# VH-VL binders against C2 domain-containing protein 3 (C2CD3), part 6

Target 1, 169 residues: C2 domain-containing protein 3 (C2CD3), of Homo sapiens (Human) (q4ac94r1171to1339)
Amino acid sequence: SSGLLDVGLRYRRSPRTAEGVLAARTVSISVQIIRACGLQAAAKALAEREPALQFSATVGVNASVTTHLSFLPQGEQRRTHPVACSFCPEFSHHVEFTCNLVTQHCSGEACFLAELLEFAEVIFAVYHENTKSASDIISIESCKEYLLGVVKVPTKELLIKRSGITGWY

## First folded at step 1 (VH-VL)

Design c13 (framework fv_sutimlimab)
Fold by ESMFold2-Fast, scan of step 1:
Formats: structure tokens, sequence, C-alpha cells
Structure c13 (fold): chain C 169 residues (1-169), chain A 124 residues (1-124), chain B 109 residues (1-109)
């Protein structure tokens, strides 16, 4: 396996009422980020392209992961807490997206959620967080992020796999 | 009235090919996943293949992978099963079945509507 | 894959009697994605019970389904002549292949 992230994805549907109507007009998309591993190569590459970073590739990275559904606006992304000094950080992080059955695409158009999921992806971006805080001067920015890798997991299987999907990606 | 009508079955020799069709009427065909389920004479039911509502995702029984292809034409309200390299063990009545959940949004997705079936006999 | 085992294979009873048949899964079925189909000779199967316990449209109240996890039961409280058929359980749980039990044939004594 060459996978970077150990993740779990699940799509929960609404049951019908006695009248044959959907009980809820929303569904849940649950995402688990269990762990990352094998960050040594990405850390080495980052250290070489960003020499001013003051980073040691022998100790590990301060890793955080953002989760983004490809059809949602950038502002709807979620982020884990950073895990310090590790090439195999364990996040054990759960995030849930509650989506309307008719959801606005990031382009601004309304679409059936099921149609969007057939062609969409869950996008995971893994970052190294390098924090610089000025104690004497208040800065607008206190944290810099450096991309280590991107993992994209298609959502089309969520429509048919009742228990969801899990594994290394 | 919701209806599924299969056709295309017949007698074929081992190694031969057949194309099954299922004509759908009475519902919004492009909103539902569709499946093929077979039943050998005197035996039980066996799922064969499923296609998503748009045709973007397909799933197969392991013993038919690489030999069978499920497809759909939403403009014609028709489901297909292309069957190649047929074997004696493929002999069965082939049913077209509709998923119960529109866009697969129901927790209890089941096969709510079935066709009458079309018989495929693979024999020398 | 989830293997479904139905018991008994054949159930011989008279009209008016209570029928009980079981479906056992080799591993837990999530969210009770366990369905029952009724099939009469020469006819296509009909969805009878979905999600372990919900009667499909037109199914008489004498039919009830129950169970969760690995053990499921279909019960007919008082058999009518039209109830004699083969009943199949089906799981639609995680991922393909979706599997059926081997069937329980309900026949007249």
Amino acid sequence: as target 1 above (169 residues)
Amino acid sequence: EVQLVESGGGLVKPGGSLRLSCAASGFTFDSYAMSWVRQAPGKGLEWVATISYSGGSTYYLDSVKGRFTISRDNSKNTLYLQMNSLRAEDTALYYCAKDSGEYQLLYEDAFDIWGQGTLVTVSS
Amino acid sequence: QIVLTQSPATLSLSPGERATMSCTASQSVSYSYLHWYQQKPGKAPKLWIYGASNRATGVPSRFSGSGSGTDYTLTISSLQPEDFATYYCQQYDSSPPWTFGQGTKLEIK
C-alpha cells in the first residue's frame, strides 16, 4: 500500500415516513481521519524547497489535515488539530457534513446531492504547520502552512456501499 | 403503472454472447439504480450486477466480471446486460429489478419492482 | 461477503396455523438492511418486508418481520391459502455482492 491517509467515509440516507415521504430533507456525510503515515519523503522535499523554514526532517512534522467536499465552498472546509513532531501522526478525528438533499454547488448552482456525489471527491490536504509568534508585536498572521500532500477520495461509492468506505489513500 | 419488461434471452452455446434488454415505464427511470438478478431453474436468487442512476458506477458478481457489462440508456428508459463468454452455469431466468430509493437516498434500499424475467439457456 | 442461511428449508403447515422462519447472517447486517421477498411458482419475486420490519405496500398485517445484527425472523400469525410460497431474505448492507438466502418453501401440509 502507498497510501498517505487512513480514512473512513460514510453517507447516511433518510428513511421514508408512513406516507412514503422522506423523513428528513438532509443527509449526513461522516468523515474519519484516523492517521497519516510515511510523511518522511514529503518532509524531506519540503525542507529542500523551503530552506528558510527552519525544519528538521529527522524529527517529524507538525501535521494537520483539512477536509473539503469538492462541491462545497472553500469556507465549509474542516481542519484537524495539529499533531506535533511525527511522520505517522494519529488524528482520530471525526467530522460531519450535514447537507440538504438539494445542495448549492460551489459554482452557485443548486443540484441534487446524489448527482453531485456521483462525480465529487472528498479532498484531504495534509499540511506542516510552522508557527511564528511575535510576543512584542501583534501580527495579523501567527501560523504558516506548507502543503505535504493531497489525497482525493471519490464519493460515488458512498451511494451504494451502505457501511461506507475505509482504507489507506 | 410501473412496469419492467425484459427481452433478449434464448438458447446459446458455451462461449457465445447474448444482449438482454429491460424496458422501463411508469416512473422516472433516470432517478433510480437498476439491477440484474438471476435464478437458475429450481434454484434461488443471485444478484448479478447493479448500475447507478446516471450510469457512472457499475458493480458485478465476481464470477461475471470481465464477461458481463451492465449499461443503461436514460433517454430510452432501457437497461442492458451484455453477456459474453457464456458458461453452462450462467443458465438462468434473468430479472430486471428497480432500486426503491430515488437517487439511493433511502436507508432501506430494496428491489421494489421486478420484471417477468427472460430465460437464458447455455447448452451444447 | 455476507452469507445468509434460512431455516427451515421447507415448512409444511395448514391454513390458520402460525408460521415462523429465520434468516441468519454470517456477519452483522448494518442498519437492518435485511429484506424479505415472496415468490410464487412461475412468478417474479415481490418485495414483502424491507428494513427488517417494514411491510411493503399491500402486504397484510398478519406478516411481521423482526431482528437485528445477525438474526432475523419472518412471522405469519394465521396462514391464508395465498401465503404458500417461497420466501427469500436478502441483505443490502455494506458493499456488493448483495446476497440472498437459499429460501424457505412454505407448503401446504
Scores: ipSAE 0.014, ipTM 0.596, lowest interface PAE 7.3, mean pLDDT 82

Design d09 (framework fv_romlusevimab)
Fold by ESMFold2-Fast, scan of step 1:
Structure d09 (fold): chain C 169 residues (1-169), chain A 123 residues (1-123), chain B 108 residues (1-108)
Amino acid sequence: as target 1 above (169 residues)
Amino acid sequence: QVQLVQSGSELKKPGASVKVSCKASGYTFTDYAMNWVRQAPGQGLEWMGWINTYTGNPTYAQGFTGRFVFSLDTSVSTASLQISSLKAEDTAVYYCARLDYGDYEPYYGMDVWGQGTTVTVSS
Amino acid sequence: SYVLTQPPSVSVAPGKTARITCGGNNIGDKSVHWYQQKPGQAPVLVIYDDSDRPSGIPERFSGSNSGNTATLTISGVEAGDEADYYCQVWDSSSDHYVFGGGTKLTVL
């Protein structure tokens, strides 16, 4: 099982103050999306569902990736810039999610971040943006995006491994 | 300022019980786990266990069950260690130390320690 | 039970570099913390997570951790650095903290 998305995940905490006490009660979860590759099969499957996209699939896709932490609201979701006409797009994209050490679960319960991360996931959704959408977001046609695939990376190993999680998923 | 202040030295007879307290100040008590560490005379540090200050749940290291009880009084930001049926081998300095356990694996060391409480058990 | 092995003592001349080792099976896969304890005093955290320094700890203190050995390095050693030094790890298999036996650093 070779994956489609080359990613890196890392936990980063704010430095301590002069007394060895953390001034901030927050951490950053760092997410790198380096590249996707081998999108031919996903593009073919998409073209079978959306016949109008068949010609786009033969020349590559206009790929973008959204990153969502399963315990944060969908409004905290991030997205890469689209990479046009490629089955192996390189994003070199880096984002950080700021999380409180003691935070509310998405259900409204207060709990420690460590407890949330034990059962949480980083969800990457890979989309094809219609070729007409690539140049103009304003028009109704430019609002079309099509799901190519979803990659889920469990966060339970993120804090266990000091170096973080890297590799193809 | 952030500090942990422990109760004073205790001199007890075998079979008695003792309660060592550790009062926290200068930070949010429930954001840090409280650890207990024992040091027998001339010996090294020995981890006894910890208590989750948010939930109140204690975890004891192997060998510290039965006679040892960790407890909290969150209204006064105080953690306590009770030792029952004291034995001469319980003679030691007992330390409380906080741990920033906001993450799944403890990346952090124990950054703030109490001054220690000497418990001497002799007949 | 996971065991951490430290030399009982290390001697170093003032201004030179002291190295205190902490041996453990695959310790490089764990986060190592180091404590300094002077006679009659509580321990002080000097290094956490292998190589990070708490505020107030001089830059002379550094740490490394690889394979089966973690090392605390104190450069430009001063008389005030005389103390017992303890390494510590969290052992995930037992859910316990483990301390090394301690190393007495003497500055001659």
Scores: ipSAE 0.000, ipTM 0.511, lowest interface PAE 12.2, mean pLDDT 80

Design d10 (framework fv_romlusevimab)
Fold by ESMFold2-Fast, scan of step 1:
Structure d10 (fold): chain C 169 residues (1-169), chain A 124 residues (1-124), chain B 108 residues (1-108)
Amino acid sequence: as target 1 above (169 residues)
Amino acid sequence: QVQLVQSGSELKKPGASVKVSCKASGYTFTDYAMNWVRQAPGQGLEWMGWINTYTGNPTYAQGFTGRFVFSLDTSVSTASLQISSLKAEDTAVYYCARGYEDFGVVIDYGMDVWGQGTTVTVSS
Amino acid sequence: SYVLTQPPSVSVAPGKTARITCGGNNIGDKSVHWYQQKPGQAPVLVIYDDSDRPSGIPERFSGSNSGNTATLTISGVEAGDEADYYCQVWDSSSDHYVFGGGTKLTVL
């Protein structure tokens, strides 16, 4: 409600020129994750849920964000690099999702990107990445991730305004 | 370079039918939707609908269903408007106009290229 | 259905600035396009997506859009700017383009 992520979404395709005969049949959906803020409450809740983490909720979290377009396969998911020890991490992350304007189904009917965007959303999942430092010289432990929050942004507004969607979500 | 050229003026009696054609050149026909806009004498612009040039599927504004039919001949880059059972109130200039609406994706940049207009006069 | 309201006429002296308004409920949330139509001619797109100019349109033409009013501004008006001007939006709720009633600009 108060907004966890400062994001920007844009439908990126220049208007065609008079020589548009070699025009691309794809569009890029541009996603920017500028920063997260207000992670104190989520960190406190995580510390209470996972006491074994033994981190101080007053210091910060190691935050990373995954981006998923609801109409694309899970394998198309993107992730930011983690930002250490912060409740207001700055990601300055930019990623493009290349989408076909038209996908032909086996039934022979075309499926248009506009049809998909009417009902789709961009799903951001914010994680704490608990990277354990070795207390022993020989000890190596894998990174574990813990969910802090989920933000969903409808894509329908990309059809209304070509300038895109920006703000806190 | 990029042009829409429409058929000539028509003078018809009530109850007749008319076909207005719009030939595109200078761009890939199926990359843009074709809009139809009507302007009655002394009146403003009225959007009638559009046709998806890739699928051939038309969308009609309210008031333009039934007697009005949008069609395509992709092989000659031509869109057509057919009006059946003509009435006196159909007297108007009919424009075709290109919209930046690729394959059902609404890219709302307005209509950047217009035909010269076809005058249809219906009188008894 | 969504309705756009324009004044029927606006008069301006040569060299002065003309402002043509287009009123609509929450029109600032929509992209507004502007067309110029001279007698006996097809309309010409002069502004698209609120404030962008097509190639060939002079910088004297500008647009703005916020709240319930979009405005086409023509600075340093010339006799050749005399025409009817129409605003237009895409109404996403009905999936229709909507035109305003038009404004006749007279340069005296």
Scores: ipSAE 0.006, ipTM 0.532, lowest interface PAE 10.3, mean pLDDT 80

Design d11 (framework fv_romlusevimab)
Fold by ESMFold2-Fast, scan of step 1:
Structure d11 (fold): chain C 169 residues (1-169), chain A 124 residues (1-124), chain B 108 residues (1-108)
Amino acid sequence: as target 1 above (169 residues)
Amino acid sequence: QVQLVQSGSELKKPGASVKVSCKASGYTFTDYAMNWVRQAPGQGLEWMGWINTYTGNPTYAQGFTGRFVFSLDTSVSTASLQISSLKAEDTAVYYCARDHSYGYLEYYYYMDVWGQGTTVTVSS
Amino acid sequence: SYVLTQPPSVSVAPGKTARITCGGNNIGDKSVHWYQQKPGQAPVLVIYDDSDRPSGIPERFSGSNSGNTATLTISGVEAGDEADYYCQVWDSSSDHYVFGGGTKLTVL
């Protein structure tokens, strides 16, 4: 009813060859992050934990979103550019993850992409990027991200729905 | 160039076991899952299940658990179906068929290359 | 369990158009594939993903799929087209391949 992120997820199939058969050994998982909304409550909760942070009902947060496929390493994570001073930021962000049809577990056992996607999820983490103290001291601690919320979208339906998954989460 | 060649026909008595083989050529065996499909005399096609050729993991349709075993020998690009404790109702033509989609998109699950079929007759 | 319904037989004169239907609840939301099986032979894929033809299949073969009915259309029917035709979908609810009961095409 009151989802945090307006997102879209879709498989992108490889083009068919001249012979009318699929030749690719990989597929792309397309991720769109259109907007976030209703960040006021998350910002208030954050300010209660971090008293040094100032949020105004008229100003908003500096929001960015990271996208992580649960079966890929964290190094494959993607991030939007931050959108300043908004509780309903529009990202209009599109990214693709290239995935092998067959991959290998750490145990040395192989598995099909479909087997991974049956139990996997796309994890969206929404952050506030605080730059207020960066001018005073050049410190790694003064350029920290603060978690506003997490949205998880199961990937199982990508195997089933041609149109993919779209909506608020 | 891509083909699946199955073993010859079998005539067995009730209670015996049979092993049907399916040898692939013309493609990388482990890139495509292998389906097993049964057709009883005068009847339609009935899906029995499939086997992941890279991992060796089988999946059986509900009517085919227990007496039916899917296996692989990747060194010779061969998939096999074993039926134990044969019954008259097992009399059918058994086909192996290559799974085109290899499981990544469920709406693309179809069988693009078929073996010629192995007739198994169970008669006393 | 998902069920595909085909007419058991269709008769057509040489050179005319044969239409073989495949009925299923909301089948237009699924991808339908068609197989041709001649007596004593293995099935051969003739249409995949509703309307696409594999290499080697004549342009006379076409497919459509909408609502509750998918249709295989064979124009300019030839004696060699006489066969059993099966439609097939994947049913995600049961994780199964589902075949129709088959239609025997007779060319008079």
Scores: ipSAE 0.000, ipTM 0.533, lowest interface PAE 12.4, mean pLDDT 81

Design d12 (framework fv_romlusevimab)
Fold by ESMFold2-Fast, scan of step 1:
Structure d12 (fold): chain C 169 residues (1-169), chain A 123 residues (1-123), chain B 108 residues (1-108)
Amino acid sequence: as target 1 above (169 residues)
Amino acid sequence: QVQLVQSGSELKKPGASVKVSCKASGYTFTDYAMNWVRQAPGQGLEWMGWINTYTGNPTYAQGFTGRFVFSLDTSVSTASLQISSLKAEDTAVYYCARETGTFDYYEYGMDVWGQGTTVTVSS
Amino acid sequence: SYVLTQPPSVSVAPGKTARITCGGNNIGDKSVHWYQQKPGQAPVLVIYDDSDRPSGIPERFSGSNSGNTATLTISGVEAGDEADYYCQVWDSSSDHYVFGGGTKLTVL
């Protein structure tokens, strides 16, 4: 709804076997995060919510984005490198999630990946990584994270559009 | 810099065993399937089968069951082909080849190939 | 078992267009891949999914696939294009890849 992230999603399918998709090869879900923009409003809201940060809305945020597939465990989420002092950070980030065509749902029930994708979503969480200096940004252990926003992209269209999903979300 | 490097040539006697290795580098090993293809002297390409690098499950073409075994060591990004009870007819160049394609379509081709391992079986 | 038929050889003069065919029953319903193999070398993917080129393959290489025949077309043929060419499809009924017998392209 916010037009916060410029992203791309693609679904790589392996050839089907004679036994059907249940015996098929590994599938890759490709996620590209090109950039975020319009982080001024989120930064202002963060400064009001966390006044102790003494955050300057004129400097920008140290943004990073986590990618989570709703049907995979939290431990399989990925994160971009942080981009310092920007309200329009460019990530140029590309990752692939490797999935079996027959997988266990997050509830532990087995089902087809295609059935999961019909109702699943990719969840992008955008964070500000607060640090004492720019040199500390490369160290995750030394930073505290503050949520700026969440973007959810339905995966249903990956089953319909072979060209994938791309655009602002 | 994505590459597959295979082990060196082998000269074996009938009844011996051989293990051909294929070491991947420059990409995430478990994101791509690995195929095995052989080429007998003066002959065309013959698909032997593939192994799912994520699950470890092999699929063999007809004629390559029993004596032929596909295996993985994911800790070193290596796929291996073992041939037992070697016969003269096993003389060939053996290739490993990674399977790729577009993210939008099924039926992918093999975009990266090893340099080949020559296996010669003679008495 | 699914069979792909290629002519054993094709000859073409430099600068002209070579066409290599791959025949198969209803092959137009399958995705065809093409490989180039020079003597003593591993195969190189030159066309995938009927008509797409991998990065680094010249625009002179193109592919088509309809009905019972897929075709690899090489325009402005150069001496360096002399090689064996193989077509390939996935046969879902047998759960196997199938290669054609290969076509030797000679540039004279």
Scores: ipSAE 0.005, ipTM 0.467, lowest interface PAE 12.3, mean pLDDT 79

Design e01 (framework fv_ficlatuzumab)
Fold by ESMFold2-Fast, scan of step 1:
Structure e01 (fold): chain C 169 residues (1-169), chain A 121 residues (1-121), chain B 107 residues (1-107)
Amino acid sequence: as target 1 above (169 residues)
Amino acid sequence: QVQLVQPGAEVKKPGTSVKLSCKASGYTFTSYYMHWVRQAPGQGLEWIGEINPSGGSTNYNQKFQGRATLTVDKSTSTAYMELSSLRSEDTAVYYCARDYYDSSGYPFDYWGQGTLLTVSS
Amino acid sequence: DIVMTQSPDSLAMSLGERVTLNCKASQSVSSYVSWYQQKPGQSPKLLIYGASNRATGVPDRFSGSGSATDFTLTISSVQAEDVADYHCQQYYSYPLTFGQGTKLEIK
């Protein structure tokens, strides 16, 4: 009911060139992940599932966030740097996805990007990164991530709102 | 509210030039392309050209290349179309229309009310 | 230049009927087609963009479909206020081109 992640989404078509081919133009989908807050509840739920994990006011979580556009392959996914020891990490993370206005789907059929955005989502997955080993070298190789939560933001309003979508989700 | 305001009817003699205006309000003028389209009486729509108000770059329909000139005045948020060497066939309603290019390829989401140009001797 | 051909040139329908208007491109324009409604004495108004996306404020009885060369505008239940000329446009390639228009009248 309350938002976990403070994000901003903006959709902008690239400026027109002098060239006469409109289908070749691109758009930018910019994603800002400003901060997460209130990770205490998610950490408590994770600790109940993984009893060896403990999260106190001193310890916090080591949070990172992945961004995935539902219509792009997982290989196009982006990730923030982890922010250590905080239940309210500030990421100040900005990435752009450059997308062609026309993409081929369904055995070569062309599909306009606006059709994809009508039903698409930006999927944010928030992870805790934990190391189990006491030595520096071994702890790097033993790093394990745990899902804290998932936030999905529909892209439909990007077609309508020029200022984009901002707020807690 | 977005508005594109065009002037009243113009009457011109063949061989002269006309410069039609389109005053924009209610949005950031430089964020949208401005297009010019004409419609002869009882006929369909015909695209003349486009201008990017931010940089002043233009694209023209080859039929009008050399006769039509598109310009803007950013300080007054006004677009202009000058058409030279007028012929009787240029008698038409001339529209300006903005291109909502910031969002998924909206073409012409707002149109001016049109200016009737009559070319006769 | 890409030629856009609309059919029929004119159409008379009864209130409440389903109306289909056709638009054919001389070569593939992908989904870069828009539809405009023009009532007598008025400027055109955007109805549909990207072949199938309804513009803001347009009633849900209007829908668009099609791809490549064949496009259709459908009015699911025609109303008296729908009397107008309807224009299709491709914005796939320069120069941008419009169809000749279809005139819709109510019987």
Scores: ipSAE 0.005, ipTM 0.478, lowest interface PAE 10.9, mean pLDDT 79

Design e02 (from e01 with heavy chain D99G Y100L Y101E D102Y G105S Y106W P107Y; framework fv_ficlatuzumab)
Fold by ESMFold2-Fast, scan of step 1:
Order: sequence, then structure tokens, then C-alpha cells
Structure e02 (fold): chain C 169 residues (1-169), chain A 121 residues (1-121), chain B 107 residues (1-107)
Amino acid sequence: as target 1 above (169 residues)
Amino acid sequence: QVQLVQPGAEVKKPGTSVKLSCKASGYTFTSYYMHWVRQAPGQGLEWIGEINPSGGSTNYNQKFQGRATLTVDKSTSTAYMELSSLRSEDTAVYYCARGLEYSSSWYFDYWGQGTLLTVSS
Amino acid sequence: DIVMTQSPDSLAMSLGERVTLNCKASQSVSSYVSWYQQKPGQSPKLLIYGASNRATGVPDRFSGSGSATDFTLTISSVQAEDVADYHCQQYYSYPLTFGQGTKLEIK
């Protein structure tokens, strides 16, 4: 009941080589989305807000999760595949964000990645996606999403904890 | 509670090889790089190389490339440094040290107590 | 290889005095410099990393400063337990290199 998402975050460097010392201007931020749980309340609220949506809060939701690093452009966000008809969907989703060691703040000023991570966060948005039949067409205009919840995880401990941070949020 | 335990001393003849151990405890062994640094009597510190215990990848100081070999045993949380073709100038205290990452580079937060290697005929 | 040069080689101070130890890199290392304290017969202990960040448990009388090629370790009020060799290290470029050390003694 305490958290919606079971996630893992890890700060990973590429292996070092003599050639890589000049070339490796990047690190990877690894994000794992293991599962969500306790979506009953959000589903009930959605059914009350959108009665025409024609889904039952007792059956479950078609949940997907969007991951966004607060200091990266929205074009670099990632999304899981939807998991149908569940209040505790298991995603087992892993993505890596490749980040420059010296990057630009959104204002255009150069900053070390470590400085950005002290104040940044990983933003997880959990959505319900409309049910599609086998004959339905997916297009940009036909896809409807409904927000179930938002989880924000601070990144400052990634600099200290090489094993990363994990748990329910 | 973080500890890096090394043997106190080793004595070897010139031309032989030695394999020094460093047993880690009190942290997740695969989460931190292990580095090896030596100090000859009355001299400064000299970096030998590093190993990532998670994947086994290594980087060496060119001075030791081909003579030093770094390995790990994850099941015992132990790091090893093997040094071949020993010479009298290899007489030194050999330290293992845990690497902490800062903007993709390493400094060392915990050090072993060191093994004194004496190379004599 | 980046050469780290420390100065002075040794110094003797009275209790409570301010101590300044210098470290010069042969080329720019940005802020990627750490300082270690090594007491006789003991392994080195981390004091400062990233030129100016004090390591956990290190007394506030220790401070680091500098950037690019010139770095300084300062002890604002030297204590008897500060008798040791002090080593600077760059971790900007491989191979990682250390200075020759500065020996601090109390009069």
C-alpha cells in the first residue's frame, strides 16, 4: 500500500580502456520497472471520471509506464508495453539512458552530469490505455491514454550507491 | 564494517611470480572497482591497475602491462593480483583499494592493510 | 603520464598552526584530485576528493582547494595526530598518478 511502482535505478560507466579515456564521454543510467501494484483505487477513480470509457474497475487496467529523466528532453523518454487487465501488472522492463558526462542544463549552460543528478529525478507516469480490438487501427490520433499516477524518484543517491537504489515508490 | 584483508608478507626469488590476495567484506563486492597500488620503501604510491568485479574487465598502467594480471573470485569476494618475472625493484607494499566513482573517475575510499612483498635471492 | 609534484617534501609545525601543502599537476586535471593521509606503518586514508570535498569522518580542519594544475591541502589548526605523509592523486587521466608525498611532523 505504500508504493505504486517497484523500480531499480543504477548509475553505470562503460568499461575503461586507453582509447575509451578520450572517447567515453558518456555514462549509462539504468532503469528497471519490475511491477506496479495497488492500482484498484486509481482504476476506480478513472472509472468515475470517465464513465463512457466502458471498462470495469473490478477487471483491471491496461497499464503502461513512461520513464523520463528530468534533465533530458521529452523526446528521450521511454514507455513500457501495456499489460492488460491487471491491478498488479508485471513489466520486467529495462532501459538505459546514455548521458554525457559534461552535458547542458535545459538553459544551455554546460554542467557535469554529477551536478545535475544532485537535483534531478526520474519521473514515472502510469497510464491506462484504451482496449483495442484485433481490427482496430493504431494511429497518432486514435490512441487515448488516461493518467493513473505519477512517481518521482530522486537521483542524488545514484552518485553514492554504486549498487543503485531499489524499492517501492 | 567495510574491510579489505591482505596477507602481511610474501618472500619470493627473482624470476618467479607471486599472486597476492585481497578479501573484501562489508559491502556488495561486484558494485565497486578494485584497484591495486604499490609503494616501494621510502617511495611514493604507484598505480598498477583496476578490475571491475562484475564483468572482469581490467585496465593496467602501461608499466605493468604484460606482467600484472588482475582477477577476482566472486564466490569468495576476493581480488587477486599476479605479478610475474619478479625483480628486486618489485620489493614494495602492495595495496588493494576500493574505487569510488566521481564523474567517471576513481578515488579510493577504503584500502587494505597491504602485503609486503620482498624479492631477494 | 601526468606528473604530480608535491611541495614541500617535509615540514615541522607547532600544535595549532595552519599548514598548507601544495600539489602541482604537469597538465590540467580539472578538479579530479584527491588527498590521502598515511601514518607510519598504516595504509593511506582518504581525506579529500574532487579537489575540495571532505571525505566522511574527516575533521573540518582539513580542507582542499584548487583547480586545473595547482592544488592545496590546508589544515587550519594542526593536531598531534596529524603526523603523517600526505599524498595527492590525479584521477583525470590514465594511468592514475600520485605525488611523491609531503611528510608532516610536529615540533
Scores: ipSAE 0.000, ipTM 0.462, lowest interface PAE 18.2, mean pLDDT 78

Design e03 (framework fv_ficlatuzumab)
Fold by ESMFold2-Fast, scan of step 1:
Structure e03 (fold): chain C 169 residues (1-169), chain A 122 residues (1-122), chain B 107 residues (1-107)
Amino acid sequence: as target 1 above (169 residues)
Amino acid sequence: QVQLVQPGAEVKKPGTSVKLSCKASGYTFTSYYMHWVRQAPGQGLEWIGEINPSGGSTNYNQKFQGRATLTVDKSTSTAYMELSSLRSEDTAVYYCAREDYDFWSGYHFDYWGQGTLLTVSS
Amino acid sequence: DIVMTQSPDSLAMSLGERVTLNCKASQSVSSYVSWYQQKPGQSPKLLIYGASNRATGVPDRFSGSGSATDFTLTISSVQAEDVADYHCQQYYSYPLTFGQGTKLEIK
């Protein structure tokens, strides 16, 4: 219940170079997903909620993590590869989101990225991926995902910490 | 050490065009946007536009759209502003200014050229 | 366009007095306001950015405050070298706009 996910967040400016038009007015928000731990309780809760999955209490889950910045559309979220049979999967996953320094409200007013980040968060959703038989050559049914937990990290700390944010959430 | 050097004065007749220069030194020219701002005698400052020296992309105040053209020469670290169809009302000091930016505070003009006095008269 | 209105247009102060200069935006500009000092015959010089951050090399007697629509530049103890025009600017949205300026004189 304390912390499920070891993550790192920082912003990074690209230098304005002879080839880098986009870099001049954009910031990269760098997200690292190092590992998850303590998935035993979530796995037990999932097994009770979905008895048909028949989880082993001692083996682990097939975990993946999606990353979503709350001010970006859901279509811009990222996902790690799944890590099989673990209650403490190590992802060592790194992704960057390129964001404009100035954007626009739907009302037509401009706003700075810093204003969005004051109230935004990075949302990490941890899933168990249930896959069908690996020998199925033609699979019409999709795999189903089961939510294990959600971790939210406020982005406002990026405005006050140049070195970024790291730790368990 | 950062310097933006502009010519002291230019005199032009109405209906002609002028091309003002701003020579940068003491920093990486392509790493900072350059802005152009004018000031008519005894009046306030008026923003004309901006240019990204890296890619040449520009953004203009609509009042000057179509009359002002911003360009750069990366080989000489020089920014240019061309203003066409000159009128007596264009008589002003024209400044170039370097934009610096900070994620926490946005962007601001940290260094200014000394300005070029453009006089438009017959 | 966002209109920046400064007040007063001009003022004369005695040496050592505290002076406050005001700048009002026609709509919210958050904290994205800069102040520039322009001495006679010179180009503008950055004093304050982000409403309250003092630029490098600017004396401690200069301070900025405010947010949204109302901004203030304060000089805690006016000196002779402070004779200048002071300009506020919003960089919240395009086009970038400046106030008309406030002229500070010593009486």
Scores: ipSAE 0.013, ipTM 0.533, lowest interface PAE 8.4, mean pLDDT 80

